# VH-VL binders against Isomaltosyltransferase (ctsY), part 1

Every score and structure here is a prediction.

Target 1, 124 residues: Isomaltosyltransferase (ctsY), of Sporosarcina globispora (Bacillus globisporus) (q8rqv0r968to1091)
Amino acid sequence: VEYEAEFGVQSGVSTNTNHAGYTGTGFVDGFETLGDNVAFDVSVKAAGTYTMKVRYSSGAGNGSRAIYVNNTKVTDLALPQTTSWDTWGTATFSVSLSTGLNTVKVSYDGTSSLGINFDNIAIV
Unless a header shows other numbers, all headers, positions and changes below count from the first letter of the chain; antibody chains are not in Kabat numbers.
F, E and O stand for the ipSAE by ESMFold2-Fast, ESMFold2 and OpenDDE, each averaged over both directions (binder to target, target to binder). V2 = 0.75 x the mean of E and O + 0.25 x the DockQ between their complexes.
Where letters were taken out, [cut] stands.
The coordinates of atoms that the task and the answers printed are left out; those that the model quotes come from them. Centres of patches stay.

## First folded at step 1 (VH-VL)

Design b1 (framework fv_becotatug; at its last look DockQ between E and O 0.06; V2 from the best seeds 0.00; counts 0 for: pae E 12.2 > 2, placed apart)
Fold by OpenDDE, look of step 5:
Structure b1 (fold): chain C 124 residues (1-124), chain A 120 residues (1-120), chain B 107 residues (1-107)
Amino acid sequence: as target 1 above (124 residues)
Amino acid sequence: QVQLQESGPGLVKPSETLSLTCTVSGGSISSYYVHWVRQAPGKGLEWLGVIYYSGSTDYNTPFTSRLTISVDTSKNQFSLKLSSVTAADTAVYYCARDRYYGSGSYFDYWGQGTLVTVSS
Amino acid sequence: EIVLTQSPDFQSVTPKEKVTITCRASQSIGSSIHWYQQKPDQSPKLLIKYASQSFSGIPSRFSGSGSGTDFTLTINSLEAEDAATYYCHQSSSLPYTFGQGTKLEIK
């Protein structure tokens, strides 16, 4: 299941369409300042370990975002530089989710770096 | 500049409910979180729970059955209720502001704290 | 919960000396640690956020370092006004927790 970033609960960020290759109706832009975040309500039928994918563009260099699940930091996700801002990469990690509704938050916290464009997350 | 101030009765009898209010002034509380932290006399700091402006809450595990945190947006006030108190609940109670809950919280502004003594 | 252990619990120091306080986390918390100063009969005051970022208005003699599990707060040249109890705090995981505190006394 994919969740478009432009439909997430946003704080400190904006939405744009001025780069090619995004999915959905746009992507999250201006994701570059401490406190910026995009949150998703993710529901799973059973508690367990899932694979989460983050689709992003990072034309200026190697970035990083903190991933929080239900207000607990689960990882600092490396977002390697993409060829250009019109090129999109996918970062993958394992995450533990509780049964029912979970809140997944992609955040710029004190360990994060660089501005990125954020397209979507996927849980498989 | 944002300011927080705790208020409430300084004395509570055992088994009763401790009730405190945190009044926020000097700015909007929209999109902020407020945490409650207490400190027993001569002891360290203990996190009790957090509330968002929307009313969403998280509590520290030992207090989930006794603690209720709420918000009155019309008054810019946050409330703490701790039921069935004992002497162990004697402490200075602080409210503190957080802008980044879920993104790496820190407490940038604190109230002056209010002492609550539990005694018969 | 994540346990933060500070060292030392108490320290008596002469003005102008360098002071180092350590905080060890029971598990990795990245840089999600913050330092507070608390003087007697006062509320805690934020000094350092995210391990190494000085908060606004904090004197340059205060600095923080570390990542993962081991963190340090350093006062480069102690002043008399720095007499206080210092606490580390983690916000990596709920419940949020604090170190037990380090009381700094000035000789």
Scores: ipSAE 0.007, ipTM 0.621, lowest interface PAE 10.1, mean pLDDT 93
Fold by ESMFold2-Fast, scan of step 1:
Structure b1 (fold): chain C 124 residues (1-124), chain A 120 residues (1-120), chain B 107 residues (1-107)
Amino acid sequence: as target 1 above (124 residues)
Amino acid sequence: QVQLQESGPGLVKPSETLSLTCTVSGGSISSYYVHWVRQAPGKGLEWLGVIYYSGSTDYNTPFTSRLTISVDTSKNQFSLKLSSVTAADTAVYYCARDRYYGSGSYFDYWGQGTLVTVSS
Amino acid sequence: EIVLTQSPDFQSVTPKEKVTITCRASQSIGSSIHWYQQKPDQSPKLLIKYASQSFSGIPSRFSGSGSGTDFTLTINSLEAEDAATYYCHQSSSLPYTFGQGTKLEIK
């Protein structure tokens, strides 16, 4: 299931369309202040380990974002440089989710680096 | 604390190349983008182009064949060269910082601007 | 290219008045609009970023709103020092573009 960043709950970030190749109606950027984030309501029928995929572009260097699940930080996800801002990559990691509603948050915190364009997450 | 300052000849002859430098102080040049914006006398602001942290550039369409933006990391300097100038290129030229919040955003700090007059 | 149209082009106002400047985009740009103040013989100064976020150090009388195609900069109680030309700028699509500017003069 894919969750578009522009339809998440945005705090301190903005929707943009100034680069090609995004899904949906745009992507999110503007991660600049500690705590800036996009939050998603993710519902699963069975508790367990899922693969979370983050679709992004990083045309200027290697970035990272902190991932929170149900208010607990689960990783600092590396977002390696893509060929250009119009070239989208996917970063993948394993995440543990509870049955029913989970809050998944992609956040800029003290360990996060560089600006990136954030397109969507997918839970597989 | 971060400052940008433009410099270069104030008078350029038609058909010659306009060459300007933007010197950065008070911060690392490797963590943000630099844009060039100009303003003709009595007119509004016009975006010319940007150089990204990676060294890649994007230029506004009317300038693609005439414009080169480059960086010299040893001097903390960004340069703009505009070839084949005409009187229409008379303007105040600004460099401006984009602090790297993803693909090109807002301009948080601007240089003071330098007036370039194209006249014989 | 995305065209930004500002209204009004010019306004003469008295101190303490509420001033509203609008910026209309020729196509949807989400919230990727930024507002600058330029005083005579000075460089532009960032006021509001991403439609509604105040830049550091900017007086609270300045605020921004809007999304999609219609955006507003508001000065809720004009001060004499606010005499300037105001520009909107979109970062949604290359090439970046500016509105034509709104000039405010104090009576």
Scores: ipSAE 0.025, ipTM 0.657, lowest interface PAE 5.8, mean pLDDT 86
Fold by ESMFold2, look of step 2:
Formats: structure tokens, sequence, C-alpha cells
Structure b1 (fold): chain C 124 residues (1-124), chain A 120 residues (1-120), chain B 107 residues (1-107)
């Protein structure tokens, strides 16, 4: 199941199409201010550890974004540099989810770095 | 404070190549995307293209075959070459900075601009 | 490509009055529109980014609004120094484009 970034709940960010290769109708950029984020409602049938995957572009260097689940920080997800802003990488992380609905955020916080283009997030 | 300054010949003959440089002072150019924008006399602004830190470029479609944008990080300089010019290429040429952390957006600092006239 | 159409092309204005400039996009661009001021023989200067976000050091009399296709730049209490040409610029889709400009002159 893929959650397109442009259909998440956006705070302080924007949907754009000025680079090729995104899925859906666009990608999200504009992570400029601390607290800028995209949030997703992720439902699972059983509590447990899940692997999730972020599709992104990071043409300026090795970036990072904070991942929050139910408002608790889980990790600073490394987003290794991509060859260009038109090439897309994937980064994975493990997360504990509760049965039913979980709020997963991709956030620019005090430990985040560089600009990135965020395309989607998925349970692997 | 970051400053951008365009330089190059103000007069270029038809069929020749115009060649401009954008020199950045007050910081390392590895922190910027640079766009080129032009403005024909009495007309509006026209986006020409962008170069990213990686050296990759995107060009406005009409210019794909004639335009080259490049960077020399050792000199803090960006370059524009436009080949096979005609009188229609007479304009003020600007370089503009994009501190955007993603796919490019707004231009927070602009160079002074340089007029290039294409004439015999 | 996305066409930006500004209105009006020209307006003669009186100091301390409110001025409204519009920009209409040929397709939805979300909030990826930016406003610039250009005085004669000067480079453009960024006023508003992302439809409504004031750039650093810009007087509070300048404000922006809109989303989707219809955007507005407002100068609430015009000052004589605000006589200039104003451009909107979209960064939602390549190629990036500008509106044709709106020239403000003092009556």
Amino acid sequence: as target 1 above (124 residues)
Amino acid sequence: QVQLQESGPGLVKPSETLSLTCTVSGGSISSYYVHWVRQAPGKGLEWLGVIYYSGSTDYNTPFTSRLTISVDTSKNQFSLKLSSVTAADTAVYYCARDRYYGSGSYFDYWGQGTLVTVSS
Amino acid sequence: EIVLTQSPDFQSVTPKEKVTITCRASQSIGSSIHWYQQKPDQSPKLLIKYASQSFSGIPSRFSGSGSGTDFTLTINSLEAEDAATYYCHQSSSLPYTFGQGTKLEIK
C-alpha cells in the first residue's frame, strides 16, 4: 500500500511537478521551517514491527528527515544523495505500529538536513 | 551578504554565440541553484534555465538546442552560452539565486543584469 | 506550459490607497506562485513567496493570497516608492513562467 505524499495532510510544504519520475499527481517539497511535515493515516491489522519505505529525491547531497509515529519520533531517516533531482531513491525504516490507525509523519525537525523531494511512503 | 554579478560582452553579432558569466560573492556557490532569466526591452521576464549543484540542468524548451548553462566551482562562477543569436535575443540577462532545499522555486537574490544587444 | 495572466496591465494609483493585482494560472499550481517588484533600471526583488509568505524585510503593506488558479497581491496603504512593475512567477511545473507584468504609476 502506497501513500502518495501529495495526498497526505501537508503542513508548511507544497505539492509540485517540476521534476520527472514521481508517482501519482506530484511530489512534495518546501521543507523550509522546523515542523514542516506530511502526515499519513496508516492502518494495520495487528500490532507489530513493520518495514516502511520512502521514495524520495535528494539531488544536493545526503539528506535526512525525521519520522514520527503517533507523535513520537522513531528515527532520523537517512536519504542518500540521488544522481539528480530527476532520479529517485528509496529508504527503509522499521517502526512499531499499533493495531488499527497510526499517524506516520515525515517531518523537517532540528536534526533534519537539506532539501529533498518526497514522493510516497509505503509498507513494504 | 550574497551578491550576484553578470558579466560579458554587451554587443554580439548575429549568428555568433553570446557568453555570460555570473560571479557569486559572499558565500560558496555549492549552496545555490542558479537560474538564468532574460527580459527583452519593454517586455516581461522569460525563464531560460537552471543548473543544480550536481551539474545537471533544465532548459526552457525553445532554447534546448542553443543554450548551455555550466558551473565552475573553483571560480564561484556560473556560465551561460546561447549560440546562433539573432536580434530576438537582445535582452537584459539576469542570474538569480535559488536557496530552495528541493526542486527549485523562488528567486531571492538577483544579479544587476547585463544588456546584450545583437546587432551588426 | 502554464500561462500566467495578470490584471490589470497598468494602473494609475494615489498614495495611501489600496491596490490589488491579480494573477490567474491556466491550470492549478497549488500555492507555488511568487511575486516580484521591479523598479525602472533595477533587478526584480522578491516580495511574496508561496502565494502568501512575506519575504524577509518586505514592508507589511504587501500581502498575497490565493490558491489553485487565482492569486492576488495587495498593497494596503500605497507609498510613492511602490510605483513599479509587478510580476507573478510559478514554480509548479517546468518550464517556469512569469505573468506579463502590472505597471503601477503614481497619479
Scores: ipSAE 0.037, ipTM 0.690, lowest interface PAE 7.0, mean pLDDT 87
ESMFold2 (binder alone), look of step 2: mean pLDDT 90; pTM 0.933
OpenDDE, look of step 2: ipSAE 0.006; ipTM 0.615
ESMFold2, look of step 5: ipSAE 0.000; ipTM 0.584
ESMFold2 (binder alone), look of step 5: mean pLDDT 90; pTM 0.934

Design b10 (framework fv_becotatug)
Fold by ESMFold2-Fast, scan of step 1:
Structure b10 (fold): chain C 124 residues (1-124), chain A 121 residues (1-121), chain B 107 residues (1-107)
Amino acid sequence: as target 1 above (124 residues)
Amino acid sequence: QVQLQESGPGLVKPSETLSLTCTVSGGSISSYYVHWVRQAPGKGLEWLGVIYYSGSTDYNTPFTSRLTISVDTSKNQFSLKLSSVTAADTAVYYCARAPRYDILTGYFDYWGQGTLVTVSS
Amino acid sequence: EIVLTQSPDFQSVTPKEKVTITCRASQSIGSSIHWYQQKPDQSPKLLIKYASQSFSGIPSRFSGSGSGTDFTLTINSLEAEDAATYYCHQSSSLPYTFGQGTKLEIK
């Protein structure tokens, strides 16, 4: 299941459309202040390990974002440089989810690096 | 100011469908989820279900086959339908708001006034 | 489902007394406990969220503590307006559940 970043709960970030290749109606940028984030409500019918995919572009260098699940930090996800801001990549990791509602947050923390454009997450 | 208000018939016959509406004023509909909670006379609170901004729902296990929660975003109205009612469904029904503007969701910051539904022939 | 057990079920209390209400979860829920006050013929009102965070406008005499399985709501100096039933609620896992309630009456 795919969750567009522009439909997540945005804190300190902005929706933009000035680069090609995004899904949905736009992408999210403006991760500049500690605590800036996008949060998603992810509902699953069975508890277990899922693959989370983050679609992003990073034209200026290697970035990273902190990932939280149900208010617990689960990883600092590396977002390697893409060819350009119009070229989208996917970063993948395994995540444990509880049955029913989970809150997933992609956050610019003190451990996070550089600017990125964030398109969506997918839970598989 | 944020306000929730339930409406619907106060009397429903056994085997029929109970239908209630919750109207929310104040705040963007995308900034919260609406939950339904009921309370039988003299008893405690029982969680029924929730609807998310995606339109997805989760229901408490005893109600999965009988309960439908829906939303009309153009009217900021949330509906609860509970089918095949019995006297055990007699209760005050509340809609309650859970904010989603931060990662810590699940607390009910504002509640409707409640509407008493009596299931009786 | 997670079962929440409150104690006491009922307490008759004197004004200015310190009151402690406990809520025990059948499994660990971190800090995902919320406390509500319900007066007769009224809807519940949020007092404390996430075990210890006061909701806006709530008098400072109300406080919450605990983590894991054992949680406490404290009223430091009871006022007459505090006569009500108090409920704990967990949001750690679906289905959401409530404790059975604690009724406080003023002597």
Scores: ipSAE 0.000, ipTM 0.547, lowest interface PAE 14.0, mean pLDDT 84

Design b2 (from b1 with heavy chain D98G Y101S G102S G104W S105Y Y106R; framework fv_becotatug)
Fold by ESMFold2-Fast, scan of step 1:
Structure b2 (fold): chain C 124 residues (1-124), chain A 120 residues (1-120), chain B 107 residues (1-107)
Amino acid sequence: as target 1 above (124 residues)
Amino acid sequence: QVQLQESGPGLVKPSETLSLTCTVSGGSISSYYVHWVRQAPGKGLEWLGVIYYSGSTDYNTPFTSRLTISVDTSKNQFSLKLSSVTAADTAVYYCARGRYSSSWYRFDYWGQGTLVTVSS
Amino acid sequence: EIVLTQSPDFQSVTPKEKVTITCRASQSIGSSIHWYQQKPDQSPKLLIKYASQSFSGIPSRFSGSGSGTDFTLTINSLEAEDAATYYCHQSSSLPYTFGQGTKLEIK
């Protein structure tokens, strides 16, 4: 299941369309202030381990974003540089989710995070 | 506190090359994108180009054949060279900072500007 | 290139008035608009980024709004130090472009 970043709950970020190759109607950028984030309501039928995929572009260097699940930080996800801002990559990690509704948040936490453009997450 | 400061000759003859430097103090330039913007007397702002820390550049179309932007990380300096100048190139020239983030789009800190007059 | 058109070009304003400056883009740019203030013989100063986000240290009387093609900078209660030229700037695509400017003079 894919969740478009532009349809998530946005805090301190903005929706943009100025780079090609995004899914849906746009992507999210503007991660500039500590705590800027996009939050998603993710519902699963069974508790367990899922693969979370983050689709992004990073034309300026290697970035990272903090991932929170149900208000607990689960990882600092590396987002390696892509060829350009119009070239999208996917970063994956394993995440534990509770039965029913989970809150998943992609957040700008640190000085080494750099700017990235965020397209979507997928839970598989 | 980050500061940018332009320097270079105030007078340049037509057909010559204009050369300016932008010196950065108060921080490392390793994550900077530096933009050059100019303003003709009594006119608006015109974006000229940008250099990324990698050394890659993008230039505004009218300037592609005449403009070179470069960086010297050891001196914390950025340079602009504009060849074949005419009276139309008379302007105040600014350098401005972008950062590695979505904020590279916006110009958060600007130099004070340096006036360049092209006259024979 | 994306053309930004500001209105008005010039306005003479009384202190404490509410001032609205508009910026219209020739095509949709999402929220990729930024507003700058330039006082005579000074460099531009960033006021608002990404249409509506205040830059650090900017007085609360300045606010921005809009999306797509139509954007607005509002000064809720004009003060004497707000006499300046205001520019919008789009970062949606290269080359980056600025509006022609709006000059505000205090009466």
Scores: ipSAE 0.010, ipTM 0.570, lowest interface PAE 9.7, mean pLDDT 83

Design b3 (from b1 with heavy chain R99Y Y101D G102S S105Y F107L; framework fv_becotatug)
Fold by ESMFold2-Fast, scan of step 1:
Structure b3 (fold): chain C 124 residues (1-124), chain A 120 residues (1-120), chain B 107 residues (1-107)
Amino acid sequence: as target 1 above (124 residues)
Amino acid sequence: QVQLQESGPGLVKPSETLSLTCTVSGGSISSYYVHWVRQAPGKGLEWLGVIYYSGSTDYNTPFTSRLTISVDTSKNQFSLKLSSVTAADTAVYYCARDYYDSSGYYLDYWGQGTLVTVSS
Amino acid sequence: EIVLTQSPDFQSVTPKEKVTITCRASQSIGSSIHWYQQKPDQSPKLLIKYASQSFSGIPSRFSGSGSGTDFTLTINSLEAEDAATYYCHQSSSLPYTFGQGTKLEIK
């Protein structure tokens, strides 16, 4: 299931369309200040380990974002440089989710590096 | 409802290690970052450092070689250790919460502060 | 480090007067400025976050504005209880820094 960043709860970030190749109606950028984030409500039918995929572009270098699940930080996800701001990559990691509603945040915090454009997450 | 309270010795001798604890009540310590800030008598606020959910820390440049911030989740406590103290370290020490939420990073709740005097 | 410079350092003011305190950053910090009130022998109290957002329970006479390098805290109509030192704080980059403080005395 895919969750578009522009439909998440945005704090300190903005939706833009000025680079090609995004899914949905746009992508999110403006991760420039500590605490900037996008939050999602993710529901699963069974507790367990899922694969989370983050679709992004990083034209300026290797970036990273903090990932929080149910208000607990689970990883600092590396977002390696993509060929350009119009070239989208996918970063993948394993995450544990509880049955029912989970909150997932992609955050620019004290452990994060570089600006990136954020397109979506997918839970598989 | 959430309260932070500092505690520790009010008097520390020069060259020794200053050790303080911040006890959290009314909330889960895994849900926020904790900062330490000090204030010398009659002076302004000085940021010392922060501990994140991951247990990672960042310290202000003058303190990187002397300062350690840690967390003990079993006691619901954060700790600050500052080694090799001098009279310049005399200050009121505060712990403050930085609740990670959709509004960003700011210091919303502060402990009442504890005065530490460094003298022989 | 980002240096925050407040003005004035000190002001003696009459009740009901409008007071403006400024905070200037040595480089652009967007809206990542926060304002605190510290009364004598008390801990700091958050008033305004992210330049203009009032924290819960704060009287409406307090407001904030600005972006980039120039920020302002305004007290629309001073009350006697507003005698305190006011600090700005930036969260744009590490290390976090505070302004030197503005002390308000009520006449």
Scores: ipSAE 0.000, ipTM 0.527, lowest interface PAE 15.5, mean pLDDT 84

Design b4 (from b1 with heavy chain D98V R99K Y100G G102S S103Y S105W Y109L; framework fv_becotatug)
Fold by ESMFold2-Fast, scan of step 1:
Structure b4 (fold): chain C 124 residues (1-124), chain A 120 residues (1-120), chain B 107 residues (1-107)
Amino acid sequence: as target 1 above (124 residues)
Amino acid sequence: QVQLQESGPGLVKPSETLSLTCTVSGGSISSYYVHWVRQAPGKGLEWLGVIYYSGSTDYNTPFTSRLTISVDTSKNQFSLKLSSVTAADTAVYYCARVKGYSYGWYFDLWGQGTLVTVSS
Amino acid sequence: EIVLTQSPDFQSVTPKEKVTITCRASQSIGSSIHWYQQKPDQSPKLLIKYASQSFSGIPSRFSGSGSGTDFTLTINSLEAEDAATYYCHQSSSLPYTFGQGTKLEIK
């Protein structure tokens, strides 16, 4: 299931369309202050381990974002440089979700680097 | 008003290390990327490299073995060191600001530039 | 690396004339082109960002257009103070690159 970043709950970030190749209606940028984030309400029928995919572009260098699940930090996800801001990559990691509603948050915190453009997450 | 100003020796001998400073006044250096750009006499602009919020750097390929960009937040200064200089490194050197993130990836503020001549 | 090619290299123009400068990218860069003016012995000055967005304090006679690979800077009615070299710059990918410059001389 894909969750578009521009439809998440945005804190300190903004939606933009000035680079090609995004899904949905745009992408999210503006991660500049500690705590800036996009949060998603993710519902699953069974507790278990899922693969989370983050679709992004990073034209300025190797970036990273902190991933939180239900207010607990799960990882600092590496977002390696893509060929350009118009070239989108996917970073993946394993995540544990509880049955029912989970809050998944992609955050710029003290361990995060670079500006990146954030397109969507997918839970599979 | 935020201002960038480059400074350095002006004359450097071949094979030596060029050392330049970019001083930021009127504001904090903690919220933007600083890039170095040079311009040989009568020629166009050439991007050299950048230092990020994380302190990591990226350099243009011709310079990766010779170039070091660093930051001293306590002095509000960025520095550029270019080793093993030759006459081809004679140029005006600029530091320039990119705010990034929600602001954008353009150079909105440039220093005045400092001329470096490489000559014996 | 993305190569930016400007046209023309040089143009001698009359005051009040409309001037068009083009910048072509070797691959698509969306709208990630920015235009700078550089007068002799001065640092570059940002004129237009993201192909068509004006920057504060820039006269309205300057405008930009284009997307993908083909971009244009227009000076609607040239003033004597516009004698300068103009550069395009792409921020789509590292390394950042500049066009070779277009020098405008007033007749």
Scores: ipSAE 0.005, ipTM 0.555, lowest interface PAE 14.1, mean pLDDT 85

Design b5 (from b1 with heavy chain D98H Y100G G102S S103G G104Y S105D Y106W Y109P; framework fv_becotatug)
Fold by ESMFold2-Fast, scan of step 1:
Structure b5 (fold): chain C 124 residues (1-124), chain A 120 residues (1-120), chain B 107 residues (1-107)
Amino acid sequence: as target 1 above (124 residues)
Amino acid sequence: QVQLQESGPGLVKPSETLSLTCTVSGGSISSYYVHWVRQAPGKGLEWLGVIYYSGSTDYNTPFTSRLTISVDTSKNQFSLKLSSVTAADTAVYYCARHRGYSGYDWFDPWGQGTLVTVSS
Amino acid sequence: EIVLTQSPDFQSVTPKEKVTITCRASQSIGSSIHWYQQKPDQSPKLLIKYASQSFSGIPSRFSGSGSGTDFTLTINSLEAEDAATYYCHQSSSLPYTFGQGTKLEIK
């Protein structure tokens, strides 16, 4: 299941369309201040380990973002440089989710590096 | 401060559709998931359903076929429609806010509640 | 669905007594339990969030504890205004559920 970043709950970030190749109606950028984030409501029928995929572009260098699940930081996800801002990559990691409603947050923390555009997440 | 207020008819006839509105003041609805909860006279709290920022909804299983929750972002209003009502649907109906962020999964504030009586 | 069972259903108490209300979940919910107070003819009010976290404006005599399946709300020294029905609520999974309620009456 895919969740478009522009349909997430946004704090301190912006939806934009000024680079090609995004899914949905746009992508999210403007991760500039500590605490800037996009939050998603993710519902699963069974508790367990899922694969989370983050679709992004990083034209200026190697980025990273903090991932929170239900108010607990689960990883600092590396987002390696893509060829350009118009070239989208996917970062993948394993995440534990509770049965039913989970809040998944992609956040710019003190350990995060600058310079990514965020397109969507997928839970598999 | 953020405030929720329910409104709608106090009396509905059996077999008709119950329609309630929850009006939000003091904040933007983009910050909210809104839940509907009811309480039959002298009974406990029963969760009916929720509407998310995306407009998606989840309903409690007994209500899936007859409950619709929707949002009007231009009016800061949420609505609940419950079809084919019976006397068992007589209750105080509440709307309640859930902040749409990790770690905020409690309900606060609640509306004042509106009593709906199903009677001919 | 996750079933929440409260104990006791009803208790008649004397002011200044310590009151303990329990909530048991049919499966593990971590700390995703919240406690509400409902006085007659009023909407529920949040007392405790995430099993043990105090909420702003709530008297210090209210506290919560527990994790997994067993949770407790404690009123350290009951006051007359605490006559109410208390509900636990789980936010771990859909559908959201409430306990059946515990009614406290003053003797």
Scores: ipSAE 0.000, ipTM 0.522, lowest interface PAE 16.7, mean pLDDT 84

Design b6 (from b1 with heavy chain D98E R99L Y100R G102F S103D G104W; framework fv_becotatug)
Fold by ESMFold2-Fast, scan of step 1:
Structure b6 (fold): chain C 124 residues (1-124), chain A 120 residues (1-120), chain B 107 residues (1-107)
Amino acid sequence: as target 1 above (124 residues)
Amino acid sequence: QVQLQESGPGLVKPSETLSLTCTVSGGSISSYYVHWVRQAPGKGLEWLGVIYYSGSTDYNTPFTSRLTISVDTSKNQFSLKLSSVTAADTAVYYCARELRYFDWSYFDYWGQGTLVTVSS
Amino acid sequence: EIVLTQSPDFQSVTPKEKVTITCRASQSIGSSIHWYQQKPDQSPKLLIKYASQSFSGIPSRFSGSGSGTDFTLTINSLEAEDAATYYCHQSSSLPYTFGQGTKLEIK
């Protein structure tokens, strides 16, 4: 399942359309202050390990974002530089989810590096 | 610079457990997943399973009861154990790397493969 | 599971011909299709990723296209060294699956 960043709960970030290649109606940027994040309500039918995919662009260098599940930090996800801000890449990792509703948050922790543009997440 | 190398016995008797090792050189262990794929002589490619950075695994349905994939992070080695083998398990076994940090949900590097023959 | 069906199963071709191999998915997979070349007694080698992106070092005569359920690998001008079996692979959903393979034989 794919969740558009612009439809998530945004804190300290904003929706923009000034770069090509995004899905949905735009992408999210403005990750620059401790605690800036986008949160999603993710429902799964069975508890277990899922693959989370983060679609992003990073034209300025290698970045990273902290991933929280149900208010617990699970990883600092590497977001390697893409060819340009108009070139979108996907970073993936394994995530454990509880049956039913989970809150998944992509956050700038202040230990996270560089600005990135965030398009969507997918849970598979 | 990235290299995958399978190793293990080339001959396994029916009903025994097949045990293979894949050694990966290059890259951080957290930056990729290792998959196992097999190919029976003259046949196509069949996905067996994957191990994630967390140590969690997913297996293809026909193998769920017989297959175990594990990792030894100190040696950068991935292991496959397939129990209760029969002649139908005769195949070349490959390990393959999936690099998923930049839209790389594909197998960028494969081991050379190791032929396992199941016979007495 | 997502079933991938390749066409043709086998094709005998002459050098310099244009070759087209098709892969059809049983459900939409976006662009999550990848193409591999396997020469006799060798490991598969990645040619094209995400339907249309060439992997590093792959000759320009190889190209891919398609989205959704229908995908195509094209060899614009076949060389003798292209005699191999070609496989499509989907990464949209577990279990990962491969097409049955297309064997190209040079006349």
Scores: ipSAE 0.000, ipTM 0.508, lowest interface PAE 16.9, mean pLDDT 83

